# Ledger of designs, part 14: VH-VL binders against Uncharacterized protein ycf53 (ycf53)

Target 1, 237 residues: Uncharacterized protein ycf53 (ycf53), of Cyanidium caldarium (Red alga) (o19887)
Amino acid sequence: MNRIRFISLILNLDSCDSNIQEYSRLAYVHDLNKLMDENFVSLLLIILKLAKNSKRLQPTYHNVYLFNLLKSYALSEIDGYVLGHFSRGFVNTLMHYKNAQYETLESLLSANNFFEANKFTQQILLELAGEQSKQRNWMYFTDVHSINHQSVSDLNHLWELYSQGNFGFSIQKRIWISVNKNWKKFWKKIGWINSNSKWLKYPGEFMWAVNAPPGHLPLFNQLRGVYVLEFIFDYYL
Below, E stands for the ipSAE of ESMFold2; O stands for the ipSAE of OpenDDE; V2 stands for 0.75 times the mean of E and O plus 0.25 times the DockQ between their complexes.

## First folded at step 4 (VH-VL)

Design s34 (framework fv_amivantamab_arm2)
Fold by ESMFold2-Fast, scan of step 4:
Structure s34 (fold): chain C 237 residues (1-237), chain A 123 residues (1-123), chain B 107 residues (1-107)
Amino acid sequence: as target 1 above (237 residues)
Amino acid sequence: QVQLVQSGAEVKKPGASVKVSCETSGYTFTSYGISWVRQAPGHGLEWMGWISAYNGDTNYAQKLQGRVTMTTDTSTSTAYMELRSLRSDDTAVYYCARDEWFGELSYYGMDVWGQGTLVTVSS
Amino acid sequence: DIQMTQSPSSVSASVGDRVTITCRASQGISSWLAWFQHKPGKAPKLLIYAASSLQSGVPSRFSGSGSGTDFTLTISSLQPEDFATYYCQQANSYPLTFGQGTRLEIK
């Protein structure tokens, strides 16, 4: 592998039909340490800095990949940049999220702690739905109307970016539409019911890993059925 | 306050069917599932299956598959368990229990139980 | 199916004793284990859920620990009302399964 091809693979993360396949290709690049001399690391840092100064300010898969790669490589310039600009988390900083809960969520997702990230996402959604939902620990179907559109979008971005495009409400919506909004086919496709159309036992039978079926996470508290998730798909995404 | 009340004891012949009811109160019935658990004399607890009070989805223990049916009636907040083709080894105390369904923040397990229904199968 | 094995099958103890009951799963169940107390003529009572979380209204002398395949229920200072049969139950996978029970008897 040469450096130009490696950069091409990284940038290609944003344009692929399946981001998880492209992340797999990057994981199989051998001799990565051979590529990571100081000049190449400096070049990758320039690419990351361009993202920070972007007019659109929307983080992408290649931004997250580069940030994680560079953070793992010790260099004084990287340490200065990271410490100065991303102390609150990478996506949180670029998107100017002012909510401390989003910092915690990003930390959990970046550590691949999907189980705790899922629980924390449910807590955020209940709080956003209002005091009644928070006291009950579940969302009544009318409570979803209290949730701000931007908050759902922000949560979705964090899940998408830290799951290699495999998880998030937007991924779930895409799959739901692909099965003509048939709920049972949707649940089967994202792995919430088994081949006999029986619900998986929460939490043990669910997959808390990035290689779970597309759209498997986050789980949405479903005690009140499909209305809340349908509302999110139709109005918030 | 939260309470599950089961129907009374039954005596049945081998080959008959029994239907046990579990009337609930003090909570939103459709927000939980109901598990059914039995205990034969001298034996431990055995899970039979559960039903969602929201949409009626069921999951049964494989050894009882084909003989057991669980249903709910939302208008009366009542769950039912019917066991068919009774055998002498089906003699047991049958319990219903409130159970979690799908993705709760906290796992409560089977936190509230009915008082039990003795079903005796004898010739 | 996940098999749950309790040890011991029976234990004799005196009021004030510390009693420990162990439960082993045939495969990993993370922390998805509950403990129940069962007395003759009464329904089972949930004591502990998620391996270590004390159910509301249950005395603090009861505690649970463990993860993966090995779990423990501890009663720190046995009271007369604690003589009963105790069951562990895995909530990881369907079908749900119980241990065979541990009978706690007065010495």
Scores: ipSAE 0.388, ipTM 0.702, lowest interface PAE 3.3, mean pLDDT 83

Design s35 (framework fv_amivantamab_arm2)
Fold by ESMFold2-Fast, scan of step 4:
Structure s35 (fold): chain C 237 residues (1-237), chain A 120 residues (1-120), chain B 107 residues (1-107)
Amino acid sequence: as target 1 above (237 residues)
Amino acid sequence: QVQLVQSGAEVKKPGASVKVSCETSGYTFTSYGISWVRQAPGHGLEWMGWISAYNGDTNYAQKLQGRVTMTTDTSTSTAYMELRSLRSDDTAVYYCARDEWFGELGMDVWGQGTLVTVSS
Amino acid sequence: DIQMTQSPSSVSASVGDRVTITCRASQGISSWLAWFQHKPGKAPKLLIYAASSLQSGVPSRFSGSGSGTDFTLTISSLQPEDFATYYCQQANSYPLTFGQGTRLEIK
């Protein structure tokens, strides 16, 4: 069979409903791991073609998963040449981001360092909100109006792509809407409060892994910023 | 300069209640929580609970649940800890401490302590 | 609750000595451990947070290490002002818990 075509077809699984999509993800991982042994060079050529695209490409989390697998298999000088096209980060390269902070965030996310990625995301948001928010290390709800839509969208996209669709402000917004904007039900569903409705101890009781509850990350300090998160949900996502 | 100043020593009889205050200055009160920690004579430090100065959310040690209440007054930047149904084993120095909930720093600035003696 | 056990419970040392205090958690707490210095008549003072991060204003002779369940506080060259009781505290989960303390005494 044509392995390149088969892999390209698998990469388009994101359009299915959630139950079919979940089953497809398991099948995709199994098939891709098998194909890595037989077709590593073919997969590198697909990635190289993506790197040479002069237009912005919107990657999927399946693309990100594939790229991370390829990195783990890279052993030769030619492999290093291909992956060198993505030294600034896979998503940063495809989306043509021109922001050193996004490169740092992507590096942390690609290493599965969600704890540092979360801290850095909060730092970026404070900087985007302006000097006064940065100096006091939190933002008033009025400060959030200084943050442009594209910046929040870019940060959300990085979290979404590196969590296989499990994390991001967009995921949090969907869950918030699904509980009729009830904050306590929202916090319980994303795992920020326990069964007794008490806040988890930051950072130890939070799950810094992709298998955490949907919407668990990135964190936002709800004890200071419930209204700021609401503005992010309503105005930027 | 960040400072936490607690109310003065208290002497109480068994069954009474005590309310200790912790007046803060030098920082944005609502940006932090306050933990309460006590030390009985000859014993170590014991965490009692935590309160958010932003929204008043609390988390109490199970041993004290039902006897302790923590509150804040944002207009005076003051935290309070009330302990009811006092027993002789509640005799201790009670401390408030600024506690960064969302950070890794924790209890970085402490009040001077309030001695509460429970004696018949 | 997570139980914190310190060793030794008491140690006698001389100025200039290297002192090591250990702390063991009853379950994994990652790196979420703090060390406090406590002197009679004074409030506790934060020395180390996140197992190994030195609090601003604390002398560099203090250092922390460890992860999971086993942690160490080291004073590389003991000074007269260092004689105190030292407490470890887990910050992994509620309720927060302290070790029983290690009393550092002059010999």
Scores: ipSAE 0.580, ipTM 0.821, lowest interface PAE 2.0, mean pLDDT 83

Design s36 (framework fv_amivantamab_arm2; at its last look DockQ between E and O 0.02; V2 from the best seeds 0.00; counts 0 for: pae O 15.0 > 2, placed apart)
Fold by ESMFold2, look of step 5:
Structure s36 (fold): chain C 237 residues (1-237), chain A 120 residues (1-120), chain B 107 residues (1-107)
Amino acid sequence: as target 1 above (237 residues)
Amino acid sequence: QVQLVQSGAEVKKPGASVKVSCETSGYTFTSYGISWVRQAPGHGLEWMGWISAYNGDTNYAQKLQGRVTMTTDTSTSTAYMELRSLRSDDTAVYYCARDEWFGEDAFDIWGQGTLVTVSS
Amino acid sequence: DIQMTQSPSSVSASVGDRVTITCRASQGISSWLAWFQHKPGKAPKLLIYAASSLQSGVPSRFSGSGSGTDFTLTISSLQPEDFATYYCQQANSYPLTFGQGTRLEIK
């Protein structure tokens, strides 16, 4: 990958037919060290500032991935830019999410900390469902009606973008529909039950990485009923 | 407050079956699972399996597969464990314990135990 | 199945002593290990989960440490009520398995 291609991808200007997994493989096989010197970093930061200020930059699987790669070089110029322009997080800043908790969720997702991101997602949903759900530490089926539609959509958007389209309630819904809304087939496809239809042991038998089965995360406890997740699928996505 | 109360001690002959009950109170029964653990005399604890009180899904220890059946009755908030084709090495104290799928802990609340003696 | 091996099988100690009990897993279990206290005629009692987290209501003299395959339960200053059998239990994968137990006895 050359410097022009990197700029095109991070700005989402390159119409590539490759899926997100292919983009990831291409980025890994190229020597990113050949792209990064102080002159290119300075140019890239100027270009990103201009794209942000024009309000034409929207988060995509590509530029979320590439922005995280840029951050991984831990250069002081990159860190200063992130502090000054993306302090709320790349996606939060570009989408202007209203819930301040989504800044924490994005931070966890951008660090590939899917275990803590999953736990925090459960906490967000409980708080959105109301005081009784928060006190019980689980959600009774009618509590889901109190959750704001946009809050679920925003939460799902973060999960999709930081998993390169592999995770999120929307991905789970698609798989659920593909098995004619059969819950046992759904749980098996997303990897919550094994080949013998037995539930995996939380947390050690679940996969906390982007290479988990599609729809594997976020987890939602089905052993308290399927109604809440079904309602999210049917009415909030 | 939260309580699991098990049925009383039983004496059985080899080849018989036993069904131990575990009546729960102080929490929403269908929101948790129940694990069964036993302890033979002079031995440590052995996990037997687990059942969801919501939908009846089970996971049995391989050693007991084919001899054990776990069930629930939501109308009485009671879990049951039935062990068939009893052998003398099934003599043990049998415990039920509350289990949660998202919990990082093992078992937070236990029943008092039920002694099952298998003798000829 | 993940085999859990405790050491020692028994410990003789006096009130006020520090006691250490070890537990080894046959495979890596990350930090997913629990410790239980068990007294005759009583149900087992959860002390420690996730290797080092104290269960609510458990005295701070109990502590757990370790990760991977090697784990330790420490009682910093024994009390009379601490004489019991202690079990480790892996919570990493099914089937759940326990160590064989360590009896803590009065010297």
Scores: ipSAE 0.435, ipTM 0.744, lowest interface PAE 3.1, mean pLDDT 84
Fold by OpenDDE, look of step 5:
Structure s36 (fold): chain C 237 residues (1-237), chain A 120 residues (1-120), chain B 107 residues (1-107)
Amino acid sequence: as target 1 above (237 residues)
Amino acid sequence: QVQLVQSGAEVKKPGASVKVSCETSGYTFTSYGISWVRQAPGHGLEWMGWISAYNGDTNYAQKLQGRVTMTTDTSTSTAYMELRSLRSDDTAVYYCARDEWFGEDAFDIWGQGTLVTVSS
Amino acid sequence: DIQMTQSPSSVSASVGDRVTITCRASQGISSWLAWFQHKPGKAPKLLIYAASSLQSGVPSRFSGSGSGTDFTLTISSLQPEDFATYYCQQANSYPLTFGQGTRLEIK
């Protein structure tokens, strides 16, 4: 990808990212990083500002990456803009998420801290499932019914956006379907069990980077969590 | 166990080329990139370039542009670094390292290093 | 290119000492900074990534802090095995660049 192409994608603000092969998406992101210089960063900031002002800015994989990329330069102008317009987080602001916990989650995801993001996601789910689930620190299948559909959708959206379509419930569901809903095959494909068919040990053996296998995150309990995950797949997505 | 194993030491004449290999194991090769770093005697670490195992895309240090070529072989999970038109100041220990720009595992695993000596 | 400048270039310390190494970037790199330990004859070892995240297996006496342009590596209580050369590295943008290194020697 070159600078012109990237700008074109940003200006088009299309949502076709979900159809791009996982490795292709990641490759494009890597390519983009090679093109960065001060002048280009300034131009991208202008583009972002224009998009925001026109109310056309959408939470796409590229826009999320662009936003994080801009932030990584730690320029005063960028910092000021972020503070002024996206203090709650890029996606949270654009999507008008109501749960304040999602701001924290987005912060973790934007920092590529998938380990903490995963932990926090589990916490969010417990809380969403109800007080009893929270107190038990365990979500039963019956508790899942209490989770608001929009909440699950929002969680999924955050994971997808900040993983460039590599993580999230929807990705997991797609993979699950692709293996004919065979859980063992599913677990292998998403890397929850190793080549020897052994469960990975949390947390050391799991991958906490965007280059983990598709569907690798977020994690669920492999035994009892299957019911929760299945329910999410069937009824929330 | 994640491991990067490099080829053995090389002795080259000025003007020659050297190709160092970095065989990887213990992880999904195509999920990461490989960076090459060298250290000349009495000097610090110098980043040479990076190659993506996703598509083979590369980024080389400007000072090495035209002289360096990085490649990958997905079938063997091996990365290669070729340096041409060798000069005496290319004498160094060369390292490969697993590198993912967006990941938590950037430069977390290194090869053992390959000494390349360029002398007349 | 982003230049990374470490301070000091060398430091002498004793076992048990608190050691602080600083790294300054020529431009803002957010938290895209890593710290490496390098011993003669060995491959460099990642200590800290993302400015303040401790790499798995690295002793807790190592810590990193900072953002933007100024960063710090701290060894709270120096151990015999800690004598080495330390490098900061920016991972904000290509080309990746290292600091010139800080040699930590035994006093």
Scores: ipSAE 0.000, ipTM 0.489, lowest interface PAE 15.0, mean pLDDT 86
Fold by ESMFold2-Fast, scan of step 4:
Structure s36 (fold): chain C 237 residues (1-237), chain A 120 residues (1-120), chain B 107 residues (1-107)
Amino acid sequence: as target 1 above (237 residues)
Amino acid sequence: QVQLVQSGAEVKKPGASVKVSCETSGYTFTSYGISWVRQAPGHGLEWMGWISAYNGDTNYAQKLQGRVTMTTDTSTSTAYMELRSLRSDDTAVYYCARDEWFGEDAFDIWGQGTLVTVSS
Amino acid sequence: DIQMTQSPSSVSASVGDRVTITCRASQGISSWLAWFQHKPGKAPKLLIYAASSLQSGVPSRFSGSGSGTDFTLTISSLQPEDFATYYCQQANSYPLTFGQGTRLEIK
């Protein structure tokens, strides 16, 4: 790839180019290294800032991944200034999220701290479900009705974008449907039970990394009933 | 008050089986699992296995696989642990403990223990 | 299976002393370790979970630290009711395994 193609990727301007869709994580790193100089990094960051101000950029996992790579290559004072415009988090800033908890969640996800991100996601869901769920520290199936559709969508979007499309409730729903809503097959596909259909020991036996099976995260306690997750799949995604 | 109350002491001959009960109260039984832990005289604690009170899924220590069966009765909020083909080295105090698959503070409430003595 | 080794096997101390007990795992267990207190004739009692989180109702003189393979339980100012056997337990993977225990005796 060349510089024009990277600009196209970061701005989601790819209506005529099927080759962009085939770009892998390794290809991003390889090609970015080829094109690296301070001026190009600064240019890409400025383009992101301008896209944010014009409200033309909708974040994709490609944009999130590239933004994180650009941060690691940032070398100038202007880079620091531009990155300051995304101090609330890249996705939070672009989507205009108003919930301070989403800033903390995005910070954890951007650092690949999936264990704390999962724990914090469960805390957000409990708070959104209402006072009774928060007090008992788990959600009963009737409590899920208190969570608004947009909140579930926002949390899912953060997980999806920071996992290169590998994690999120939406991914879990697709897998669940692909196994004809069979819970045991679902749990096995996303790696919550092993090949002998035994539950993994929380938290140590789970994979807290982006290379985990698709849909592996975020976790949701199924040994208190499947109804809450089923409701989220059927009505909120 | 959250309580786990176990059945009384048992004396068994080698080759017999024993079934220990753990009756729970003060919480929603099906929202937690039950782990079983034993301690032989002069020895440390040994985990035997776990059962979900929600769906009956189990996981047993490999050493006991084939000799142990854990069950639950939701109508009485009671968990059971049956150990078969008893040996003298199965002499121990057997404990049930409240367990939680998703939680970090498992084993927060324990039964009082049941002494099982295996002797000829 | 993950082997848990405690040190020392026994320790003698006086009321008011600072006591430390160590636990070593045969492989990395991140922070997934709990500490239990066990007194003769009583059931074990959870003191600390996730290596450093104090269980509700447990006195603040108890603290835990460590990650990976090496862990420590500290009692900052020993009280008469603290004389007991202490066990670490790895909660990283099945089967769950306990250390052999550290017996805390009055000096």
Scores: ipSAE 0.660, ipTM 0.850, lowest interface PAE 1.2, mean pLDDT 86
ESMFold2 (binder alone), look of step 5: mean pLDDT 91; pTM 0.922

Design s40 (framework fv_amivantamab_arm2)
Fold by ESMFold2-Fast, scan of step 4:
Structure s40 (fold): chain C 237 residues (1-237), chain A 122 residues (1-122), chain B 107 residues (1-107)
Amino acid sequence: as target 1 above (237 residues)
Amino acid sequence: QVQLVQSGAEVKKPGASVKVSCETSGYTFTSYGISWVRQAPGHGLEWMGWISAYNGDTNYAQKLQGRVTMTTDTSTSTAYMELRSLRSDDTAVYYCARDSEWFGELSPFDYWGQGTLVTVSS
Amino acid sequence: DIQMTQSPSSVSASVGDRVTITCRASQGISSWLAWFQHKPGKAPKLLIYAASSLQSGVPSRFSGSGSGTDFTLTISSLQPEDFATYYCQQANSYPLTFGQGTRLEIK
């Protein structure tokens, strides 16, 4: 891509929030290396400063990915700007999330550490479900009523944004509906059971990478029944 | 404290069936799975299968599929393993072990039963 | 199925020795490997899980390392109660599989 297209995507001037394909990720890295010179860095920092000060700027699949990619460059000007303006995380800063755990989750997701991000997401959900769920390390179907709608939405949004739309409860819900709410077809389609309809061995047989099947992450324990995930799909999303 | 107690030794003829029990205490039975492992004399450990204590879902080793059945009784916090069509090479010490559910803690087989010797002889 | 191969099959050692046992998987298993101690007439005992995590109550002289296909169990200063057979187990995929065992004997 060119500089204008890059700027358009980071500012969300192009209202397309579609998933970034693997090829597009590689193309973006190649293009960014071509675009990164002194003049463009100066312009980009001005644009990022203006974008942050916009009350209506929303994180998107594209601008989250591109911002995260920019952080990988060993340029002191970029590092200083990011540390000064986005120290709590890009999405946390733009969405004004107030939960310190969400900052930790965003850090894990931005590093593509999906294994730890999944564990941390489960810990957050159990904590939000209440003391009893936290103590027994899983959620009764009635415990899900204790979870605030906004908390599920916020967790889902972080997973969607850092997976370019490949992961999250919302994509899991869409897949579930697409198979007419058939749980076995759903689990098979998102890669939780194998061709013999047996559960994958946690954690080794799961794919802890963004190129996993759509809806593969975050995990949710189905061996204790489908009711909690069904409730999340029907009432919280 | 956590404890798994197995039924006593069995002597069976070829073609018979054996059912070994594993009574658990000291923890919430339905929060963990149970794996079964055996060891034939002079051989190493062999995994036989796993069962969820919550819903009874199972995963059996392919070579035992069709001969083994694992069940649980939540009211007595007991797991069972039944092996049918016994052969002399099924002679082994059979163990139950506390294991994780599908998505859970990474400390597999943290507590074991004492073992049950099953001898198959003609 | 994932095949687990241990080396050596047996080792003779004296109290106070450093003992190293290795385990090789036929395919990558990340860090999903456990080590067990087994004594005649007793049930096996979990020592290490996730390749390097020491199980609660296990002496600190036991340690595990490795990732992918090659793993090591180390006993830093052998004690009399450590003479036993040691097994590695991959927990990466079903069916779960064990190594053939390494017998640790008095020299």
Scores: ipSAE 0.493, ipTM 0.766, lowest interface PAE 2.6, mean pLDDT 84

Design s41 (from a4c with heavy chain L105Y S106D P107Y; framework fv_amivantamab_arm2)
Fold by ESMFold2-Fast, scan of step 4:
Structure s41 (fold): chain C 237 residues (1-237), chain A 121 residues (1-121), chain B 107 residues (1-107)
Amino acid sequence: as target 1 above (237 residues)
Amino acid sequence: QVQLVQSGAEVKKPGASVKVSCETSGYTFTSYGISWVRQAPGHGLEWMGWISAYNGDTNYAQKLQGRVTMTTDTSTSTAYMELRSLRSDDTAVYYCARDEWFGEYDYFDYWGQGTLVTVSS
Amino acid sequence: DIQMTQSPSSVSASVGDRVTITCRASQGISSWLAWFQHKPGKAPKLLIYAASSLQSGVPSRFSGSGSGTDFTLTISSLQPEDFATYYCQQANSYPLTFGQGTRLEIK
């Protein structure tokens, strides 16, 4: 794809244009790396600066990948810009999240520290469910009614964006629907149980990397019943 | 306080079955799992398997698969471990232990007092 | 299965001594290791979890360290009630496995 069209697709972060939806992560990474040079990087920094102040900006995992790629370059201008304008995190800044915990979660996700990101997501959900859930250190199925719909959506968005679409409650819901809401088939497909339908040993047997099976993360304890995750699927997403 | 109290000592012949109970108190039974661990005389600790007190899901050590069955009774907050086709090398002290299956740190924080099972002819 | 090897198999010590017990896993287990104290006629007691976290109610003279494959339990100033057998246990993968034990005996 020519440079102008590619840049147009990057800028149109929340497009109804089917061309953006057709871009696989591998194709995007291939095309981006093929076009990368110092002049192109400088242009992308200018575009990112303009996008930060736009009311129309909705982040996508393609743009999160681009942001992280720019951060990985050993250029002082990039480091200075990121530190100055995105200290709270790319998605937190663009979405105007007001929860300080989301900044910590985004930092962990951006570092591919999925183990700590999972733990922190569970902690946030327990706090949102209320004082009783926090004291017990796990959520009763009745406690989920206390969780704000927008908070679950925000957490899901962070997981989806930092996993190239591979993780999040929305991806888990889509997989659950694809197996006709069969819990054992769901757990097997997302890699929570092994080929003999036995639960993996937490945390050592789970895969804490972006190339884990789709929907593998974040984890949710199903051994205390499926109701909480079912409620999240049916009511929040 | 949290307590796990096991059934008394058993003497069995080879080929018989034994069922050990573990009655719990001082916590919400369905919030934790129960692991079973045994120790043969002169040997170390050996994990046998785990059961969820919430839904009865189990995971047994492969070596014991087909001979062991773990169950729970929520109404009495009691876990059970049945071992079949007993052999002399099954002679051991059998322990139940509280197991936080999917917690932040999965460890055995409270144990039953142990049940001696002797298999002899 | 992950093999857990403890050393030494036994150690003789006096009250007040610093005692070190080691545990080696046959493959990497990160920090997913616990230490237990076991006395004759009693159930095992959890001392350390996640390699270095002290269980509530356990005296501060007990400490754990290590990651990956090599782990250590240290008792900084041995007390009379500490004479027991100590076991390490990996919690990384099923089946859960224990070391063979280290007997701590009065010198």
Scores: ipSAE 0.553, ipTM 0.798, lowest interface PAE 1.9, mean pLDDT 82

